VH-VL binders against q0atu2. Designs and how they scored, part 376

Target 1, 119 residues: q0atu2
Amino acid sequence: MLDKKARIRTSREYRNVFEKGKRLSGRFLIIYYVENALDNNRFGFITNKKIGMAVIRNRIKRQLRAIVREYQGQVKNKHDIVLVARAGIGKSSFEGMEKDYIAIMKKAGLFARNANKID
Short names: E, the ipSAE of ESMFold2; O, the ipSAE of OpenDDE; V2, 0.75 times the mean of E and O plus 0.25 times the DockQ between their complexes.

## First folded at step 20 (VH-VL; framework fv_dusigitumab)

Design hh32 (at its last look DockQ between E and O 0.65; V2 from the best seeds 0.76)
Fold by OpenDDE, look of step 20:
Structure hh32 (fold): chain C 119 residues (1-119), chain A 122 residues (1-122), chain B 111 residues (1-111)
Amino acid sequence: as target 1 above (119 residues)
Amino acid sequence: QVQLVQSGAEVKKPGASVKVSCKASGYTFTSYDINWVRQATGQGLEWMGWMNPDSGDTGYAQKFQGRVTMTRNTSISTAYMELSSLRSEDTAVYYCARDSGYDSGEFYFDYWGQGTTVTVSS
Amino acid sequence: QSVLTQPPSVSAAPGQKVTISCSGSSSNIGANTVSWYQQLPGTAPKLLIYDNNKRPSGIPDRFSGSKSGTSATLGITGLQTGDEADYYCGTWDSSLSAGYVFGGGTKLTVL
């Protein structure tokens, strides 16, 4: 899993992102992102019942965490980022989720300037 | 097959606005971003911005911030690009282009409209 | 002026090979895949290469792409008269002002 310091953990922290952050929608994901006062990024994940049963939601959450971990080092620092899974994500492949994440993060300008190639 | 069909040529005076349309067909309109690229006569391609037809989200090139507005009508699978405060330097062919970013995580334009000539002259 | 740098022109005789270079920086070519577009005279651009080296359906294998570091190269073998066109490289720029960027274009003349 993500390091504890890299997690959005409290309702207050989530609320701050939703209220003060920017929103961008991809095909399977919506991201909310806002600058923080830390030296690291924090990530939050939201899945709801429209995605499917709890087993599905948990699977999606695990997959999104895996994606975030993989590209974590390429994300610009000092951001709180919440990933909200859209209804159609349950029918998507892992690769599809990954590509959607990459695309939306790029459009948000959240990948580091000197980041390595993202495949 | 995928097609992007743009509106006809426009002639405008300096200071006016122009709105170019781009009708998409052959695919799910809301699944792919539409980009706008222009090309002045004898010059290269210049990216203007992207628009997500599903959410309406946009991202504009810095050069056009405040002057460009990209919108869509999902019911007719049509994207629009409006450029205001036109100058002679805005005379160009304007293209809409489909973005395959959500499919690949990489941005490239796999389908293009035929282009719309916009002439700005006094 | 263009973020990506291309030679303004290249030329070769039919049947020969030509290469077109595209140089950028760590924030664009260094961080993202490169695409190439062919623009025949009086027509809209056409996707020629994507993901550095992949060809869309209908593009002959005479066209190839490669990327190394912050540079990309388009290769055309077996040059034909119909290849005379302008060629543009393009990629996403992950700088502070994220957006797509093009090269200045290269005019290919078939002698």
Scores: ipSAE 0.887, ipTM 0.945, lowest interface PAE 0.5, mean pLDDT 94
Fold by ESMFold2, look of step 20:
Structure hh32 (fold): chain C 119 residues (1-119), chain A 122 residues (1-122), chain B 111 residues (1-111)
Amino acid sequence: as target 1 above (119 residues)
Amino acid sequence: QVQLVQSGAEVKKPGASVKVSCKASGYTFTSYDINWVRQATGQGLEWMGWMNPDSGDTGYAQKFQGRVTMTRNTSISTAYMELSSLRSEDTAVYYCARDSGYDSGEFYFDYWGQGTTVTVSS
Amino acid sequence: QSVLTQPPSVSAAPGQKVTISCSGSSSNIGANTVSWYQQLPGTAPKLLIYDNNKRPSGIPDRFSGSKSGTSATLGITGLQTGDEADYYCGTWDSSLSAGYVFGGGTKLTVL
């Protein structure tokens, strides 16, 4: 699990990322990201209702949280990052989502170290 | 059979712009990023940037930021690279290359265009 | 000066072995996998090795790759005159302005 302080929780926090942040699209994910004034990163997760019912959307969110947790040590600090699931994500595997996350985070310049999982 | 076919050679004067095209076939064009790489005569390869044909997103090497624009027309499976304010140092062969990093979370260029020679001289 | 350092040239006789080194840093080779490209005279580059040591379909196993720390090596055995080419290493650089970087290239001459 991500630490409570590493989560974007309020509508105001999400809106700040969408309005002021940069956007990059991957295969299954879109990320929005902006520098924050904290000493840590914060992550948010959005699954559109078009992806499926709440049970399916919650499963996707849990999988994305697991991926983010696995690579959090490689992410440059002081960023708010929102992961938005694309419509086709329900057909992807966990491994497919993971590879997409790695690729898009590298292209965004948000990884500073080798993209290894946290041991 | 994956192919990337580029537009023909260009001769330009300093200060002009050039737009090189790269037509993709044999795969779903919007599924893979296109990168542009150049090579001056007798020199090595120089990466210029990437472009996502699905979203239109780009990332440019800092050296070219402000002078390069990478675009596409998905209806004809064609990527474009435009370089403005040309200088003699921009004389090079320009390649498009398909990026396949999404399969591994790493980046490499598995298919390349034949190259487009751009000569900048007065 | 290229971000990744390769020897400018290397040579060997037909049938012999050759290695080509590629030296980088913690932000490129140290953080990302390495690929190798062959450029025959007058042609576009071609992928030889990806993910440090994997060969695309159609590349014979006399081409090999390895990575240790911030360095990578391309190995070529059973050298043929058709192997005369420029060889480039390449990798993603995860530093401040993330992007792809190539070595300066190594000209292989078969004597």
Scores: ipSAE 0.710, ipTM 0.895, lowest interface PAE 1.4, mean pLDDT 90
ESMFold2 (binder alone), look of step 20: mean pLDDT 93; pTM 0.955

Design hh33 (at its last look DockQ between E and O 0.68; V2 from the best seeds 0.77)
Fold by ESMFold2, look of step 20:
Structure hh33 (fold): chain C 119 residues (1-119), chain A 122 residues (1-122), chain B 111 residues (1-111)
Amino acid sequence: as target 1 above (119 residues)
Amino acid sequence: QVQLVQSGAEVKKPGASVKVSCKASGYTFTSYDINWVRQATGQGLEWMGWMNPDSGDTGYAQKFQGRVTMTRNTSISTAYMELSSLRSEDTAVYYCARDSGYDSGEFYFDYWGQGTTVTVSS
Amino acid sequence: QSVLTQPPSVSAAPGQKVTISCSGSSSNIGANFVSWYQQLPGTAPKLLIYDNNKRPSGIPDRFSGSKSGTSATLGITGLQTGDEADYYCGTWDSSLSAGYVFGGGTKLTVL
């Protein structure tokens, strides 16, 4: 799991990102992001009711947390980042969500995927 | 079959603006970003920026920030690039290209338009 | 000046092999996958190699790509006169001004 200090926890913290942050959309995800005054990043996750039943939304949230944890070492520090699942995310695979995340994080200037292995 | 078909050649005077169109067919237009790349005569490729047709989000190369605007009309699957305050050095072929970033997490341009020649002369 | 450095030209005889280098930095080639584009005279560029070493459908296996550290290489074997073109490497640059970058291009002449 993500460290407690790496979580956006309060309504005020979420509101700050939505009101002052930049917004960028992919196929399955929208990210909102803003610089913070901390020494670390913080992540928040939103899955709304349009996505499906609660068990589906909770599964997607767990998958997104796993993706963020996998790549958090490559994210620029001092950012609050909220991932919003789009309605179509239920039709995606884990791999599809992962590639979407990588693409939008690179286009936001927050994330670069290292190419360590070659055929 | 994926196709990107661009508008015809343009001749402009310095200080004017130009708007190039790029009509997509053979795929879901809103699923892939459109990038714009230009090439002056006898020169290399120069990336100008990306545009997400679904959201309208854009990212511009720093050289063009403040002079370029990339837009779309999803009802006709068409992307646009507008370059303002034209100079003779903007004389080039302008290409639209589809990027595959959301399929792979890495960016490359798998399909290109035929190019639009823009000539800026006094 | 291009962000990615390529030799301006290379040449070889029909049937032979040539390589084209592309040199970058930790923020571009070092952090991101590399692609290669072929531009035949009077035409738009065409994707030749993606994800460092993969070929799209319709590209023959005599075209190959590789990446090591901050450098990438395009290999072409069994050269044909139809291979005379300009070749560009490209990748994402993750530096402060994040965006896509191309090499300056390499003119291949098949003698």
Scores: ipSAE 0.763, ipTM 0.902, lowest interface PAE 1.2, mean pLDDT 91
Fold by OpenDDE, look of step 20:
Structure hh33 (fold): chain C 119 residues (1-119), chain A 122 residues (1-122), chain B 111 residues (1-111)
Amino acid sequence: as target 1 above (119 residues)
Amino acid sequence: QVQLVQSGAEVKKPGASVKVSCKASGYTFTSYDINWVRQATGQGLEWMGWMNPDSGDTGYAQKFQGRVTMTRNTSISTAYMELSSLRSEDTAVYYCARDSGYDSGEFYFDYWGQGTTVTVSS
Amino acid sequence: QSVLTQPPSVSAAPGQKVTISCSGSSSNIGANFVSWYQQLPGTAPKLLIYDNNKRPSGIPDRFSGSKSGTSATLGITGLQTGDEADYYCGTWDSSLSAGYVFGGGTKLTVL
């Protein structure tokens, strides 16, 4: 799991990201991102009912948290980032989600992949 | 089969605008970004920007900020690149290219249009 | 001028091996996978290599790619006359101004 300090936890924090942040859409994800005044990044996750039943939403959320955690150290600092799962994400593989996340984060200028990762 | 077919050659005066089209077929248009790359005569490739056909989101190279507009018409699977305030230096072949970033997490252009020659001359 | 640096030209005789280098920085090649494109005279670029060393369908295995640190290399073995073309490396740049960047291109002449 993400560290407590790396989580967007309050409604106010989420609202701030949605109101002041930028938005980019990927195939399975939408990200909202805004600079914060902290020394660390914070992540939020939104999975609404159009994705599917609670068990599916929880699975997707768990998978997204895993993806974010894996690449957390490669994200540029001082950002609040909210990931919103799109309706089609339920049909995507974990790998598909991961690649979508990477692509959208790169487009946002937030992500620098580690050159040491296996290609 | 994936195909990108671009509009025909353009001749423009300095200060005018040009709009090049790129019609996609053989795949789900909204699932892949369209990038635009130009190449001046005898010169190298220059990336101009990306456009997400699904959302309409764009990202432009800094060099073209404020002068380029990338759009799409999803009903006809067509991407557009408009370049304004044309200069002689904008004379080049302009390419649209499909981006496989969402499939791989890495950006590369797996399919290209045939190119559109844009000539800017007084 | 180009963000990625390539030799302007290389040449070799048919059947020989050539390598084309592509030098970048930590924000581009160092952080992202490299792609290579072949551009035959008078034609649009064609994807030759992606993800550092992967070949699209239809690309023969005599074309190879590699990456190390902030540099990439395209290898062509068994050089053929039909390989005479311009070759470009490209990659995403994860700098403050995120975007795709190309090398300056290398003209390959088959002697």
Scores: ipSAE 0.886, ipTM 0.946, lowest interface PAE 0.6, mean pLDDT 94
ESMFold2 (binder alone), look of step 20: mean pLDDT 93; pTM 0.954
ESMFold2, look of step 21: ipSAE 0.730; ipTM 0.898
ESMFold2 (binder alone), look of step 21: mean pLDDT 93; pTM 0.954
OpenDDE, look of step 21: ipSAE 0.872; ipTM 0.943

Design hh34 (at its last look DockQ between E and O 0.72; V2 from the best seeds 0.77)
Fold by OpenDDE, look of step 20:
Structure hh34 (fold): chain C 119 residues (1-119), chain A 122 residues (1-122), chain B 111 residues (1-111)
Amino acid sequence: as target 1 above (119 residues)
Amino acid sequence: QVQLVQSGAEVKKPGASVKVSCKASGYTFTSYDINWVRQATGQGLEWMGWMNPDSGDTGYAQKFQGRVTMTRNTSISTAYMELSSLRSEDTAVYYCARDSGYDSGEFYFDYWGQGTTVTVSS
Amino acid sequence: QSVLTQPPSVSAAPGQKVTISCSGSSSNIGANHVSWYQQLPGTAPKLLIYDNNKRPSGIPDRFSGSKSGTSATLGITGLQTGDEADYYCGTWDSSLSAGYVFGGGTKLTVL
């Protein structure tokens, strides 16, 4: 799992990202991102009931956390990033989610300049 | 068959605006980003930006920030690129191109429009 | 001027092999897959190679792509007169200003 310091945990923190951050939509994900005053990135995850049953939502959340964790070192620092799962994500493979994440993060310019090969 | 059909040639005065259209067919329009690339006469390709037809999200090259606007009409599967404050240096062939790399987390353009010649002259 | 550097021109006789280099940096080629485009005279660009070394349907296996580090290479074997065109490499740039970038283009002349 992500370290505590790498997690958005409070409602206030989430609200800040939604209110002040930028929004980009992918096929399966929507990301909200904003600069923070920290030296590290923080990630939040939202999976609502439109995705499906709790078991599915939990699976999706687990998969998204795995994806974020894998590419965490390549993300530009000092950002709060919230991933919102879109309704269709439940029908996507892990790889599909991963590629969507990568693409949207690239569009957002959130991968570091010195990022290594992603795929 | 995937096709991108662009609007016809344009002749504009400096300071004017031009809006080029790109009608897509043969695939789900909202599933793939549309990119715009221009090419001045005898010059290379220059990327201008991307537009997500589903969300309307855009990303523009820094060079064109503030002057370019990319939009779409999903009901007719048409993308638009508007460039304002035209200069002679904007004289070029403008292409729309479908981004098929999104599915792989990469970016590449697998289908291109035929191009639209925009001439800016006083 | 272009973010990606290509030789301005290459030439070879029919049947020979040519290679076109594309040099970038860690923020573009080093971090993203490279694609190649062929532009015949007076026509729109055509996707030739994507994901470093994959060919779209309809592209003959005479065309190949490779990537190593911050550089990419397009290979053309069995050169034909119809291959005379401009070739561009392209990739995503993950710099502060994220966006797609092209090479300066290489004019291939078939002697």
Scores: ipSAE 0.861, ipTM 0.939, lowest interface PAE 0.6, mean pLDDT 94
Fold by ESMFold2, look of step 20:
Structure hh34 (fold): chain C 119 residues (1-119), chain A 122 residues (1-122), chain B 111 residues (1-111)
Amino acid sequence: as target 1 above (119 residues)
Amino acid sequence: QVQLVQSGAEVKKPGASVKVSCKASGYTFTSYDINWVRQATGQGLEWMGWMNPDSGDTGYAQKFQGRVTMTRNTSISTAYMELSSLRSEDTAVYYCARDSGYDSGEFYFDYWGQGTTVTVSS
Amino acid sequence: QSVLTQPPSVSAAPGQKVTISCSGSSSNIGANHVSWYQQLPGTAPKLLIYDNNKRPSGIPDRFSGSKSGTSATLGITGLQTGDEADYYCGTWDSSLSAGYVFGGGTKLTVL
């Protein structure tokens, strides 16, 4: 689980990331990210109803949260980051989502060091 | 039978622009990033940037930011690299390369175009 | 002055073994997988090794790769005259302003 301080909570906070942030697309994920004025990172997760039934969407959200938690120590601070699940994510494995996240975060320049798990 | 076929050699004057094409075949063009790498005569390889043909997203090496534009036309499976404000030090062979490292969270170039020689003479 | 440091040249007799080193930092080799590329004279580079030690199809097992800490090594056994080429290591650099980086290249001469 992410700490409550590390979550994007309000619609206004989400909208700020979408309107002011940068966007990068992977195979299964899109990330939106923007510098914030805090001393920490915040993460948000979006799964569209077109991805599937609620049980599938909830599984995907849990998997993405686990991935973000695993790598959070390597993420450069002061960013709001929203992960948007793409329509094809339901066909992905956990490993596929993880590799997609790693590649996108590297491309965005958001990893500080050691893209592997927290030591 | 993956293949990347690049456009022919170019001779340019300083201050001009050049646009190199890279036509992909033998795979799903939108499934793999195209990267551009150049090499001056007798020198090493220099990475210029990546382009995602599905989204059109790009990331450029800082050295080329503001002078390079990478695009594609997915209907003909073709990637493009345009370098503007050319200088004599831009004289090099320019390569396109397919990045197959994405599904491992890494980056590596498993197929390369034949190269396009760009000569900038004053 | 490449980000990744390779010896400028290496040589050995036919049939012998050679290694080529690639030295980097925690933000590149230390954080990411390493690949190796062969460039025969007058040709485009060709992938020899990916993910530190894996060979693409068609690359014989006399080419090998390894990684330890912030360094990587390409090994070539059973040297042939056709192996005369430039060899480059490459990897992603996770630092703020970099992307993909190559070593400066190593010219292999088979004497």
Scores: ipSAE 0.706, ipTM 0.896, lowest interface PAE 1.3, mean pLDDT 91
ESMFold2 (binder alone), look of step 20: mean pLDDT 93; pTM 0.956

Design hh35 (at its last look DockQ between E and O 0.56; V2 from the best seeds 0.73)
Fold by OpenDDE, look of step 20:
Structure hh35 (fold): chain C 119 residues (1-119), chain A 122 residues (1-122), chain B 111 residues (1-111)
Amino acid sequence: as target 1 above (119 residues)
Amino acid sequence: QVQLVQSGAEVKKPGASVKVSCKASGYTFTSYDINWVRQATGQGLEWMGWMNPDSGDTGYAQKFQGRVTMTRNTSISTAYMELSSLRSEDTAVYYCARDSGYDSGEFYFDYWGQGTTVTVSS
Amino acid sequence: QSVLTQPPSVSAAPGQKVTISCSGSSSNIGANSVSWYQQLPGTAPKLLIYDDNKRPSGIPDRFSGSKSGTSATLGITGLQTGDEADYYCGTWDSSLSAGYVFGGGTKLTVL
């Protein structure tokens, strides 16, 4: 699980990211990202009813948290990042979701590949 | 088969703008980014930027920031690249190319347009 | 001037082997997969190698790619006259100004 300090938790924190941050869309994910005044990154996750039933939404959230945790050390520091799941993500594989995350984070200039990355 | 067909050659004066089109076929247009690359005569390849046909999101090379605009019309599967404030150094062949980054998490261009020659002269 | 460095030219006789080097840094080749493009005279570039060492369909196995550290290499065996072209390496650069970067290109002449 992600460390407590690495999570966006409050509505105000989410609102700040949406209002002041940049937005990029991938195939299965949309990311909102903004610089923060902390010494660590914080991540937020959003799934809506268009994705499917609650069981599906919870599964997607678990998968996204696993992906973010796995690559957390490769993300440039001092950012608040919100991941929004797109409607088609329920039909994607974990690998496809992971590749989409990597690609979109690279486009944002937030992610650098290293030797420990899973291909 | 995947095809990218670009618009014809352009001749422009310094200070003018040029807009090149790239029509895609043989695949789902909104599933792959379109990149633009130019090549001056006798010179190497120069990356200009990417455009996501689904969202309209773009990322431009720093050299072209404020002067390039990449757009698309999804109803006709066509991407556009507009370059303003043209100068003689912008004389080059301009290519559109498909990027499969979302499929691999890496970036490479697997299909290219035939190129569009843009000449800037007084 | 190019972010990635290639030799300006290489040459060999038909049937021989040639290698083209591509050197970069930790933020590009060191962090991302390398692709190679072939450009025949008067034509658009064509994808030759992707993901460091993978060949698209239609590319013969006499073309090969490899990467080590911050450098990549394109290998061509059984050189043919039709291989005379310009070759470019390229990759994503994961710096503050993220974007794609090309090598300066290598002119291959078949003697």
Scores: ipSAE 0.823, ipTM 0.927, lowest interface PAE 0.7, mean pLDDT 94
Fold by ESMFold2, look of step 20:
Parts: C-alpha cells; sequence; structure tokens
Structure hh35 (fold): chain C 119 residues (1-119), chain A 122 residues (1-122), chain B 111 residues (1-111)
C-alpha cells in the first residue's frame, strides 16, 4: 500500500496532471506525469466504468497499486503520475500490467539511474 | 512472417529534408513500437528514437531533438522517419526496427527493415 | 566513443571459441537487460541474444550471452566462416536522456 503523502487525492490535483502533464500510452495503461513541487512522488489511479463492474475495477486498482509499490524506489522523485487503465486491461494478467508499466516508465524517462550500484 | 520493407535510396543536398518509410506486415502493426537506427559508412549503429504506432507517441534521442519527426499511417501499416536540416554527416543507412514493446519490460529489436541509404552531398 | 565499449575486433580459427565483451555503466547494463545483434556483411542487423542470455528461435546454442554488474559477454563456440560479422551489444539507458544505446561493434574474423 502507498502511504497517504504518495497519493494524488483531490480532483484539482488530478486535473493539474492531465492539463500540464505529458502523456504516454502503453498496451493496457496510459500514464500522465508532471513534475511537482514536493520532495516525493505521488500516484493516482483511474479506472473508467467502461472497464467493467466495480469488482473488476477494484481488482485492477489493487493490482496497479501493488505494481507501483514494487517499483516506487526506482522512480525519479518530484513527479505526480496518474495511471489510467485502458478498456482492454481487464483481459490482462498481473504480469502483463507489470511489463506494460515498466515499459512505459522507461520510455517516459521516469526510472532513476542506478547510482547505488558499483560500476 | 514479420517483415519490414523500407523505401528506396535517397540523395539530398545539405539543408534539405528526407522522409523514409517502413511498411510492416505479418503482425499487428499497432502492438509494437517502431524504432529508427542509422549507420554511417564503416561506423556503428546509432539509435534515433521510438514511435508507438497505436498512440503516435514518440521519444527521440537528444542528438536529433528538433530535427527528427517519427509518424505513421495505421491504415497502411507504415511508419515514417523525417530528418530535416540535413548535413553531410547524416549520410548513412537508416533502419526501422520493431522493438519488443509492451510484451516485455525490456527492450530489444527482433525484426529489422532492409535499410535505406541516404546520401547528403552538394 | 560509444556509451558501451566493445573491442574493435576479435579473431580465431574455425572450430575455436571467442568472447566479445561489452562494458557499460549502472544506468544501462547495470539496470537493464542486454541484447546482442549480428550484422553479416552488407545486411541489416539480426537479433542474436535478448534478455542477457536468451536465444531467439533458430539461433544455435553455440551462441551464448551473460551479464555481470555493468558488463556483458557474448560467447561463440565452434566458430564457422559464416560467423564473420560485426557484433553489437545494446541496452536501454535510464539516464536523463533515456533511450537505447549500442556498443561500438566488434568485427569477428574467422581465419
Amino acid sequence: as target 1 above (119 residues)
Amino acid sequence: QVQLVQSGAEVKKPGASVKVSCKASGYTFTSYDINWVRQATGQGLEWMGWMNPDSGDTGYAQKFQGRVTMTRNTSISTAYMELSSLRSEDTAVYYCARDSGYDSGEFYFDYWGQGTTVTVSS
Amino acid sequence: QSVLTQPPSVSAAPGQKVTISCSGSSSNIGANSVSWYQQLPGTAPKLLIYDDNKRPSGIPDRFSGSKSGTSATLGITGLQTGDEADYYCGTWDSSLSAGYVFGGGTKLTVL
């Protein structure tokens, strides 16, 4: 579970990311991202009603939160990032969502250099 | 069978632009990103950028920012790379390549076009 | 000067073994999987190894890949004259100008 300071919570905060942010699409996800004025990252999750019933949307949100938590230590700080589930995501596996997220985040340039490793 | 077929050789003068096409077949064009890679005579491979055919999203190598544009026409499964303000050092073979895309969290180029020779000379 | 460093050339007799190195940094090889590409004379590159050590269908097992830290290695055993080619390592670089990077290439000569 992401802690409270790492979550985008208000409609105004979401709107800021959609209006000022960059957009990249993967197979199952779209990300919107913008630099924020904080020392940390914040994540938001959108599952449209077109995806399915509430139980399906809640499962997808749970899976996306788990993925974000797993990789959050590698995300460059100072970003608000909204993950928007595409209509076909309900047919994806957890692994499929995870790989999509990794690919999008790499192509967006949002993963940090691995500065703690020995060269 | 996956195939990428590129447009023919081009000869250009400095300051002109070139647009190379890459027609895909044998797979769902919108499911895999197309990358462009060039190779000057006797030199190594140089990555130029990626383009997502589904969304039209792109990411360009910093060296080419401002003078490269990558596009597509999904109805004919064709990707395009346009390079403007050509210089003699842009003389190279230009390849399109399909990347592993969103099937994997890692990137590699599993299928390549045959290459398009672009010569920039006075 | 490429981001990934390879020896410019290697050579060995038919039937012998050769190793091609690829040295990078924590932002590329250290953080991402490595692929190897074979470019036969006059042709486009072809994927030889992906995900550090996996072979696509049709690539014989005398081609192998490995990675340790910020370095990768392509191994070729049982050398054949048809293996004469340029070999490139490649990987994603996660630095500020995120993108794909190649090694400078290694020309393999089989006597």
Scores: ipSAE 0.744, ipTM 0.898, lowest interface PAE 1.2, mean pLDDT 91
ESMFold2 (binder alone), look of step 20: mean pLDDT 93; pTM 0.955

